# VH-VL binders against N-acetylmuramate alpha-1-phosphate uridylyltransferase (murU), part 6

Target 1, 242 residues: N-acetylmuramate alpha-1-phosphate uridylyltransferase (murU), of Caulobacter vibrioides (q9a2m1)
Amino acid sequence: MSQAPKIAMVLAAGLGTRMRPLTNDRPKALVEVAGKALIDHMLDRLVAASVETAVVNVHYFADLVEAHLRAREAKGLAPRIVISDERVQALETGGGIKHALALLGEGPVFVANIDSIWIEHAGAAVDAVAAAWDPERMDVCLMLASTTESLGFHDTGDVFLSADGLVRFKDAGEIAPLVYVGVHICKPEITADGPDGPFSLLPLWKRLAADGRVCGVAPEGLWMHVGDPQAKLAAEARLAEA
Below, E stands for the ipSAE of ESMFold2; O stands for the ipSAE of OpenDDE; V2 stands for 0.75 times the mean of E and O plus 0.25 times the DockQ between their complexes.

## First folded at step 1 (VH-VL)

Design p3 (framework fv_pozelimab; at its last look DockQ between E and O 0.10; V2 from the best seeds 0.00; counts 0 for: pae E 10.8 > 2, placed apart)
Fold by ESMFold2, look of step 12:
Structure p3 (fold): chain C 242 residues (1-242), chain A 120 residues (1-120), chain B 107 residues (1-107)
Amino acid sequence: as target 1 above (242 residues)
Amino acid sequence: QVQLQESGPGLVKPSETLSLTCTVSGGSISDYYWTWIRQPPGKGLEWIGYIYYSGSTNYNPSLKSRATISVDTSKNQFSLKLSSVTAADTAVYYCARGDFWSGYEYFDYWGQGTLVTVSS
Amino acid sequence: AIQMTQSPSSLSASVGDRVTITCRASQGISNYLGWYQQKPGKAPKLLIYAASSLQSGVPSRFAGRGSGTDFTLTISSLQPEDFATYYCLQDYNYPLTFGQGTKVEIK
C-alpha cells in the first residue's frame, strides 16, 4: 500500500455567507460546534490519520484564522501549519490547490473542507480513504456518505459508487445515494493546467471520473454538514447524544 | 495568449460536405470546450456543438445528424464537417474556446470567422 | 431548448446615454447567463459571464444584473465604440442558446 499522505490542504478561505450572522465577525472555520472551532474538528481528524503538515488557505478574516492557528501551535498541537495566502482573490477549490502547489510538494495530499463533522461507527474514516488510495488506479479518492446517514448535505446526492469503488457523478435530474463529505486524496498536479484564478474541482472530477480515475469509499458513520446556524445546532445535539 | 483561426473552402456546392479547421496558437488544446458557432448573414448566433479535447462531443439537436466535430491534438487543431449542405447553411462560421474550469460555459476566445457560401 | 428573448430588438441612443438591454429566459437559469458584443464583420466579444462578472479588459461602464429568468445589461455612459449588437447566451442547459440580439445605433 502506498504511504498515506502526510500533507493536507485545508480549505478555509470561504465567505460562509449561509452561516450569518455567526460569520459577520469571523470566518466559518472559526465558528464553534460543541465548544470547538470547525477547523479544529477537522485538523484533529487529520492528525489522527498521521498528517504532519496542513497547508491552510485564507481569505475572509485571514488574520483571525492565522491568529487561531498560531494559538493552536502555542498549545503544542499538531499539525505544522503553512499558510496559503489568498487575501487578494478567493480562488475556489481548484484555484486554491493550484495556487498552493509549491507548498504542497510532490505526491498525493489530503484535501479537506472545514465544515464537515462526523461520528465514526467503525474505524477512522480518514484512514479508510488512505487505505483505498492507489495512484496507479486513481487520481482522486473521495470520502463519501449515504444520504440516509448524513445530515445537512445535498438531499439528492452527488455520486454513485460501483462495487469496485469507481465514482460516477449523477446526471442533471438524477437522485444519487451518496454525497461527498469534504475529504479526499488527490494528485494535486491535476490542477496545474487550470487557470491562474478561481476555478472549481467539480468539472475536472467529472472528466476524470469518465476516464475511470475517480474512486471513493463510504465508511460507516454519521456525517453532518455544518452549513448554516440551524445545522450547527443540529450537529451539537447529535454530538451530545454520542 | 491563445488565438484561434478558421480555415477551409469559402464556397461549397449543395449536397456536399462543408469542412472547416480551427488552428489554435499561443497555447495548446487542453481542458476546454472547443466549439463551433455559426451566424447566417444578418441573423443571430447558433451554437453548433463542441468537442472536449479527449474526444467527447455534444451537438445542437438540429444539426446532430449532419455535424461531426473532431480534434487532432498533435496539430493543435479541431474541425467541423457538416454534410448534405443547403443554402440554409450559408453563414459565417466561428470557432471558439468555451470555459471548462469554472462550471460556466462562456466563450473567451473566438476565431475571426469565415464565411461559407452554399451555392451552385 | 431554453428560449432567450431580448428587448428591445434595436434602440437609438446618443453618446453619454444610459442604455439598458433586457434578456428573458423561458425557464429559470440561475445565473448561467453571458453577454456578448458584436461589431459588424467581427466575432462576438465576451463582456459579462455568470450574469454579473465583468470579463477582464471590459470597461467598468458595462454591468450585468439578474438571476432566474430576467437579466439586464446596462451601459452607464454610452461611448462611440459601444454602438454594436449585443447578445445574451444561456449556458444552463444544452443546447446553448443565444438571444436574437439588440442593435444599439447612433441617434
Scores: ipSAE 0.005, ipTM 0.510, lowest interface PAE 10.8, mean pLDDT 90
Fold by OpenDDE, look of step 12:
Structure p3 (fold): chain C 242 residues (1-242), chain A 120 residues (1-120), chain B 107 residues (1-107)
Amino acid sequence: as target 1 above (242 residues)
Amino acid sequence: QVQLQESGPGLVKPSETLSLTCTVSGGSISDYYWTWIRQPPGKGLEWIGYIYYSGSTNYNPSLKSRATISVDTSKNQFSLKLSSVTAADTAVYYCARGDFWSGYEYFDYWGQGTLVTVSS
Amino acid sequence: AIQMTQSPSSLSASVGDRVTITCRASQGISNYLGWYQQKPGKAPKLLIYAASSLQSGVPSRFAGRGSGTDFTLTISSLQPEDFATYYCLQDYNYPLTFGQGTKVEIK
């Protein structure tokens, strides 16, 4: 048993190009779904999981994001906010974590995309990931969802999950039953050997998975990816039915 | 369809700097790792390095001290400079487009290559 | 750096023959292995990536197999246009490294 991370990396530096025209005057993080900003949906989940610090990277409309976060922090509606400044350039998922290594400190951290909204059926999904986390067995623990219990993600899935919790990424042409839904726990130092600049976590995950160091958990629920205006509407409709 | 074309001097004197440019057409320099690879006459291939459109670079350690790759997004070009050249740097130099986001770095588009000879 | 060793360095074959080229990595590289074809005076052409994934437009007579340290490229029935030099490339770790090449010549 390992303690749940108290620090989260919240990835909010994306341009949100696919969210246009909604992102013409605001970052994706501040696009509202069912009356709540995307980033706030995630922050609420992190607060519920007793996360104490949220490191948030900012790029597109960085000042608006920062102002929003400070406001929530002041109201006690967010963890302690630490800004990872990516105004110069967006660094993608891996690059963003590497850039924020000094801010994230030592020990495992949550990493959370703001693109995912979900309805829980059997307890807190974030807690399920934390419960599955074992730093001796794994360097990464992915939150996963069934392709049949998710909307807006890859139709052909991303990964397979073994009975003992090991993740295998699908090969080209394969159809996998599970998708990554934008939340995981990792040892952030795994990004240290990445290039200086933007890079994706995916190559790194695949390498680690090959070494048996990537695990996952698929808690029950419905996951929705909000990547475009249509997905936003679909998510809102689904939330209204809940 | 994406096309790459190398350009630059075919002859460089020893100790001087080799300079090449790759012009990309049929697509923008974005979301790929634009790569330089060389091949000495009658020999195999050597990866030199890459640049991401944002400017992030990675070099072969064997050439890192001498190689500089840059990008000009306004011209849809990226360049290679190799300083302090010797006869060992005589090679056909290729620029290529590398995919990285799939999790694999493979080169799906190549320039035709340009021979650079180092000779006094 | 990871060393890639191809075998054989060269081979002679006839049209219609089954040809197999081997590439061995000095350490485990999972499936991070690509195969390229190069004809004289031309740039290399991608055939296979991720050890076994056929690049779009490449004939089905080409097949890549293997994982870990040992990989193979197979041409099930050699065609006249297949006489060339073939290279494997590992993209598991930097620096990226090629095999020394295998020249497939006409018998």
Scores: ipSAE 0.023, ipTM 0.551, lowest interface PAE 5.1, mean pLDDT 93
Fold by ESMFold2-Fast, scan of step 1:
Structure p3 (fold): chain C 242 residues (1-242), chain A 120 residues (1-120), chain B 107 residues (1-107)
Amino acid sequence: as target 1 above (242 residues)
Amino acid sequence: QVQLQESGPGLVKPSETLSLTCTVSGGSISDYYWTWIRQPPGKGLEWIGYIYYSGSTNYNPSLKSRATISVDTSKNQFSLKLSSVTAADTAVYYCARGDFWSGYEYFDYWGQGTLVTVSS
Amino acid sequence: AIQMTQSPSSLSASVGDRVTITCRASQGISNYLGWYQQKPGKAPKLLIYAASSLQSGVPSRFAGRGSGTDFTLTISSLQPEDFATYYCLQDYNYPLTFGQGTKVEIK
């Protein structure tokens, strides 16, 4: 009986609008940073945390994403890939998880964006999220970073973290010390009562946080959001120094 | 610039274990598929296997029962142990960095190679 | 395992010649093929990945073509530094497998 999830939801259905022109003829997931596709950076981090299966949603250039993942799998590389097809309509973060519920099975899962890259200073960051996870206390556990240890994220932050590990989302106009950096553990069934079609996880997280069900952990490291071509170049420069 | 350097004994007796270390400098060992490739004198190249910095490995099935690759991220090193050696294991052993682009795997940096002779 | 066969095993050429080396896979590998150059006493050097993509810093006289089972490496105007052994490598499936090599020698 392991506490750490063996399954991850990898959110790869985004349009990559801010990455243009790099995404004019390819999906954001296949944009390279330091010679490696963004999706491969994240999948390799999840494999390092003993993830065995990744459910990957696809929409923009879905055939290219699938071909890349099948070629990776044909090489014998973990994780096993299961495609969640959103070719007809992109469902956003909440809708994407709700759509994939049957593929995710029962139990907690990792959820990962493909555009977060990091340098670790003290142990494996994804393992730190798994170590913090407590299903009796939590429905969601966020991987967080200080605004001073992150590049390309909101410098106004996203959340406050209490001494007990509880997350509070900032109010409009407030400045928070921590940002969400694109990896979390959740009970995916929290999306089951969500609206049909596209919806964001953020309103659901705010409701759960008000009930004391959202926790977080801030592993030591440097975090980089690859949201546009300038951020890609900045991330490559920092990785070359590591 | 990234550099790889093999080290280990040049002579190994039949039936013993061959042990080699590759030291990575000029870049982090995090990420990439750190690979061992060998070449018997006057012959072609044979892929032995790789290790990812997390400890995940993959081996050539012909060598899987005898080969172990390990990584030490604190030393920026990865190592190969090959047990029960015979004269057929006499080769130049290379370490190499395996990179990925759009599912394609290629070796962009190589060590200089180290000759291991198995006496028979 | 996927078997890679190169032809010829060796060839003799003069500076300025056009040289073509062939590599054949025992099964379809799409365009998952690289080419490596090895000079005597040296480690191999990546020339081409994805069958036709030239590695940064490699001269444009090197060109790769092919898909499926049949691939070629062409050197359009052979230079003195190009006398070497050339290896193809399939990266379609594990184990990764190299061709036996083609030695390009002075005529």
Scores: ipSAE 0.005, ipTM 0.419, lowest interface PAE 14.2, mean pLDDT 89
ESMFold2 (binder alone), look of step 12: mean pLDDT 94; pTM 0.958

Design p5 (framework fv_pozelimab)
Fold by ESMFold2-Fast, scan of step 1:
Parts: structure tokens; sequence; C-alpha cells
Structure p5 (fold): chain C 242 residues (1-242), chain A 119 residues (1-119), chain B 107 residues (1-107)
């Protein structure tokens, strides 16, 4: 009996607009930080948390992403890779999960962006999210970091966290102490009622949070969002110190 | 610099198949979508369809039953066939590259080729 | 299909004028909108992508704004080479659809 998801949705279909010129000839997922592609950093973290299958959506330079992942599997590296094809149209975070529902199965899954890298100060961060997950109380559990322990994320933050672990998204003009750092667990079926085209998870999360169904956990560490070339250099410098 | 050049017959008879080729030079056809757009004389632009270098296609539903786009990576070319043409298919036909870092943006265009459908 | 409506269909302007043209989508398209310039007898040229981002090599007098359903293209100080027809294009969903065009003519 597993309490932690064995399947992850890895969101690799994003357009790398802010990473230009690094993304002129490759997708953001294949941009290297400290000699390793962004997608490989995230996949290695998921493997460490006992993820067995990663469903990866592909769009921008989809053939390059797919070839990289098949080469990774050919080396004997976990996880098993299943491609969710969005070559025709990028479906955003919510649409991407909805499109992949048949590939994700019936249970909760990890969902991971490819552009978050971190240094752990107290245990495995992905394991902390799994330990916090409770499907009776929540539909979504967010990995969070303090704005003071995160680089390249919004200085104004994203959310407030209650003593019970409940998330409240900040209102326009508020400053929140915590940012979402690109990994969560969810019931993927929350996307089933969304439109058939592109849509974002954020409005859905706000509705679920209003109903008390979004929780979060803030593991100790330093989080780095690799969103542009300067952030890539900053992340490499911090990783070299560890 | 990337250049696109349309070629094909300027006159096609009603009920026949229109066949156009786009030759890409100054860059590889790989890792991009490639698209066809048309413009009837004095009117606006209409998207026909696109192809990725793998052969994956998508078409305007109004043309899907008649349009076929294909790619030949060895010749650095992609092509449009439009069957059962009528006078309504008279237009300048453009090929273009789709840059999709930012969406689906048609960043390089051929000069266009006028196709007249007439007996 | 998403309908794109431009206004005005044509306008007359003088060199140095500020020109604004609008594009309205029949449904929300986020920022998935481009602006294209077409001079007589020539192929269209991309000016603006993602509603507001200036294409490399395009003069800074061109600016795009908007999201959702309402979009504008402004030319802050019209130059002789700017007399052309301008098209918006939504790339949110297929079929990709163009507006009918706005012709900018010399006054």
Amino acid sequence: as target 1 above (242 residues)
Amino acid sequence: QVQLQESGPGLVKPSETLSLTCTVSGGSISSYYWTWIRQPPGKGLEWIGYIYDSGSTNYNPSLKSRATISVDTSKNQFSLKLSSVTAADTAVYYCARVEYSYGYDFDYWGQGTLVTVSS
Amino acid sequence: AIQMTQSPSSLSASVGDRVTITCRASQGIRNDLGWYQQKPGKAPKLLIYAASSLQSGVPSRFAGRGSGTDFTLTISSLQPEDFATYYCLQDYNYPYTFGQGTKVEIK
C-alpha cells in the first residue's frame, strides 16, 4: 500500500520565452544547469521520492525532448517515461493535465515544473510533500518556500499558510510570505471539468482553496527558479557552494 | 538568412488538384512548424494548415477534406495539395515558418504565388 | 471558429500621426495574438507577437496592448513606410484566424 504517488506529471510543454537566447535552438527542459538538463534535475528528484513513471507533456521542440528522454531510459535510468503529445497546441498547466488524464491513472499524482532547482537543509523536500498529503482533506498539496529562501520567484509571494496547513492565495496588492516552488500533489481529475483547450491551474486552485481543499508544506531549503539566463548563472553559483 | 520560395502552376482548371511546393533555404526545415496561408485578390488572409518536420499536420476545418500538406526533409521542402478546386480557391498562396517559442508566430514568409482557377 | 474583428476597416493619416487600430476576439484568447503588416504586392511581416512583444528588427514606434478579447496596435509617429494593411491573428486555437484587416492610407 503506497501513501505517496508513484506517478508524476512533468510539465515540459512550456514556451521558454524568458530563457532566450538559450531557448532559440532548444526547449527550456533541455537547458543545462551545472552540466545537467533542467528536466533531468527534476526527474532525479522524483526518482529519489520513489516515483516510477513520469508522464511528460511535450510541445516546443517536442522531438528533442522525446529523444532526450528515450536516451535517458536507454541508459537504464528511472523513471519510465510516457509522452503526452501537445505538438499541435500547448494546453497550459490545467489543460496539460486534463489531456493526460488517461495516462495518469486513478490516484493522486505528483505534478512538477522543470524549472525549479533546490538545495535541501532538512531531509528530502519531495518526501515532505508526500508526508503532508491527505486525500480526505485536500485535492492539492503545494510545495512552498519562504520568499527569503527562494531566488527567482516573486518577491511579493503567492500564498499564506494557516496553522492547519491550509493555503490562501493573496489578493492583488498583498504581499505573501510563501511562494509556490513548482512541485505539488493533486487529484488530477480536478481538471476534468475544465475546457477542452488551454487553461491554467491557478483559477482552479483559488476555487479549491476557498473550499479549504488546498494545503501546503514549506520544507527547509533554498529554492531557485531558473526562469532566465541570469537565474541560470545564479543557480549554478549556489549549487557550486553545496 | 532563412528564405522561403513558393513554386507551382499559376493556372489550375476547376475540379483539378492544386499543387504547390515551398523551398526553404538558409536554414533547416527541422524543429519548426511550416504553414500555408492564402489571400484571395483584394481580400484578407486565411490560414490553411501546418506541418511539423515529423509529418504531423493540422488543417483549417473548412479545407481539411481537400488539403494535404507534406514535408520532404531531404529536399528541405514542404508542399500543399488542394483537391477539387473551384473559382473560390483563386488566391495568392504563401508559405511561412512558424516560430513557436512565444505562441505560433509566422516569422518568415515566402513572396507568395498567385494561383488562378479558371477554364 | 474564433472570429477576429478589426476596427476601423480603413483610416487616413498623415506622417507623424499617432495611429491606433483595434482587434476584438469573439472569445478569450489570453495574449495569443500577433500583428502583421502587409504592403501592397508583398507578403505579410510579423510586427508583434504574444499581444505586446516587439519582433526583432521592428521599429519601437509599433506597440501592442491587450489581453483576453480586446487588443490594440499603436504606431506612435507614423512614417511613410507604415502605409500598409495591418492584420491581427489569434493563435490560441485552430483554426488560426485573421481579422479582416485595417488599411492605413495617406490622408
Scores: ipSAE 0.000, ipTM 0.433, lowest interface PAE 15.6, mean pLDDT 88

Design p6 (framework fv_pozelimab)
Fold by ESMFold2-Fast, scan of step 1:
Order: structure tokens, then sequence, then C-alpha cells
Structure p6 (fold): chain C 242 residues (1-242), chain A 122 residues (1-122), chain B 107 residues (1-107)
């Protein structure tokens, strides 16, 4: 199979509006869960999967995010950090990757949200995504979780997964068994023809899935989306039980 | 495509509880934030509060002691209760959807109900 | 709470006119500002989010500008369907607050 990506795009430029009041004076990336910043939870998972460089986009409280990441590097912690500056305007998921294309190099990358935390029940989840990745078949490979074993994600689900690992996004009114939980591998050049400015990856993923180019894997575990203050408390309670 | 419809009594007596329901059609209530906004006749707009389909709420501090928003995903509905009403609560009440799917984005309202007038009078 | 002040409270204009509406925040709100149009007897409709981003389906004659405390909505060539009340909304902090509205009336 293909070698795991050594570079990750870490999406830290979100406004954190749903986390208010916790994000009134700090970015969501620096909100702590169980005494550790959300961005550090994700970076540690990526390091465990052999990621060597993280390209991190910054916007809301950008100076605080950048200072935190430089302090992390000063402690000798991997990965190496490259800042993608969105101080003028947040570009969302698709726009953020497009803006960072020159920093991501050639080849597939991990893409990670900073607000997904999980407990692993069978092996390393990020490694499972890397093991499933096949650049001849895929442009995108999604980390997925069951709607019944995830907290704070969409209860109606996002996708169906075929026996061959192909993703179909649900139609309006359908209930799907699996949710996207904030980590994937992609060929970042899929964003190159997107609009200049903010745009979401989701419409692009739907087009690629219709062409059979989006795959997924659902590792065993419990996933927690830290999207608001109640979800933060819920995640801390579940982590304390593990 | 997505449509919202407010329903509830158009007349409420002073000191009683105002109760309104918003029915969502053409899309699921699950996985979104939903909000109530009101407008007294001839005046501007006032945000009341929001609810996430899982039950998390946030309220305008001016109304927090009297307002309760709840959600019923099986009926594709969410509701507002406002206790101890006075003539100052006479307004058109709107329900609206807030953006959430896959991006945090701006806090804006992309689909609105038509509004329902609630008059507080004995 | 963040106070939003619109100017003018009303204006009279003719079809084809350039109309400018101003919204001022009592403190810095970055670009966390939206513009809504409300026609008599109807619900408000989103025109612009993030101070300058045009909502899908909204005509290009509507344009938003500004950052920090001072914002403008411009209608470059007023059409008959544009006679309405316009509201700004800050989404920087809770509670969300609207401006008092600017009524655009036929001359």
Amino acid sequence: as target 1 above (242 residues)
Amino acid sequence: QVQLQESGPGLVKPSETLSLTCTVSGGSISDYYWTWIRQPPGKGLEWIGYIYYSGSTNYNPSLKSRATISVDTSKNQFSLKLSSVTAADTAVYYCARDTVEYTYGEYYFDYWGQGTLVTVSS
Amino acid sequence: AIQMTQSPSSLSASVGDRVTITCRASQGIRNDLGWYQQKPGKAPKLLIYAASSLQSGVPSRFAGRGSGTDFTLTISSLQPEDFATYYCLQDYNYPLTFGQGTKVEIK
C-alpha cells in the first residue's frame, strides 16, 4: 500500500462561535480538555501516526495560536510547525487548504480539525486511515465513526460505506450510520479550482464521491466533538472514565 | 426547500406563559442550531436564543429568566416558552435556522419562518 | 451588550439611485457583521455575511464593506424590489444584537 503522509494540514482558523463564551478571549484551538489544548490533542495523534510537519492555518486570535505552537516547538515536541496566515479573512475548510497549497508540497496530506477527540478501542485510528489510503483509487479517504459510538456529531449521520470502502453522502431525509470525525487524507490539489476566498470541502467531496473517488474507514472507538461548552464537559467526563 | 412554520396561540393573557412551536419541513431538524427572534409592531429585531438539536441552549440575558427553548427531533419541531408575559412581549415571533453543517462560520440565519403575531392582552 | 447604530433611520430614493446605509458598533467586532432585508409583512432575508460576503442568490448590486466598528451596505442601482427595511447584526459576541433598522422608501 501507499506510505502514510508525513505532512498534515491542521485547520485551526475557525471562529469558535459555538464555543462562546469560552472563545470570547481565546481561539477554540487553545480551549483545554482534560488540561490539554484541543490543538495539542490533535497534534499528538498526528505525531503518533508519524506526521513530521503540520501546516496550521490561523485567523481568530492568530497571535495566541502561533505563540502556543512556537512554545510547543521550543519544548522539543514534534511536528515541525508551518503557519498559514489567514489573519485578514478565515477561508473555511476548502479555502484554507487552497491557500496553503504551496506549503503542503506535492502528494497526499492528512487534514485534521482541532475539535475532535477520541478513545481508541482497537489500534491507532489515524494509522487505520493511512492503511486504507490508496492514491490510485482515492482522492479523499475519510475517518468515520458510527453515529451510536460518537458524541456531539450529527445524529442523522453523514455517509454510507460500501463493502469496497466507497463513500456515499446521504440524501436529504436519509439517516446514515456513519459520521465524518474530523480527520482525512486527501490530494490537496483537489481544492485548486475552488473559488478564491472561503469555501467548504463538502460540495467538492460530494462531487468526488459521485465519481467513486472518496473512500472511508471506521476504526473502533468513541469519538467526541468538542463543539460547545457542554460537549467539553462531556468529553472530559468520558476521558476520566478511560 | 427547507421551510419553517411557527404555530401557537395569537393571544396570551398577562402573567401567563407564551408557548410557540416551529415545525421544520424539507429537511431534518437534527444536526442544526435553531433560533427564535422577535419584533414588536413597528420596531426592530431582538434575538431571543438558540438551541442545538441535542438540547444545548443560549439565551439573551434580558430574557434568560423567563425563556425556555426545547427541541423534539421525532416531530421535527422546536419550541419557545416565555413565562410571566406583559404587554411588552407583544411581537411577531420568528423561528430561523442557523448555519452549522461542517463549518462553524458566521452566526447568520439562512431560513426563516413567516412569523406569528402574539398579542399580550386581557 | 454591543450596541449597533444605523444611519440614517430612513431615506427616500428613486429607482436607479445609489443608496448607502451605515452601521456602527459600540466596540470592535472585526468582520462579524451581517445585513438583512425585510419587506413589509415578511420575514427578514440574509443579504451579506462576514461584512462583505454576498449570500447565494442575492443580486450583485448589494455590497458590504467595513471592519472593526464602521460598516456600510451599498445598493449601486436601486430596483423596485429593494424598497424595504435593512438591519445589520453583529455576531461577534452574545447576545446577538441588531441595529435599529434603516427604511428605504420610494421618493
Scores: ipSAE 0.006, ipTM 0.477, lowest interface PAE 9.7, mean pLDDT 87

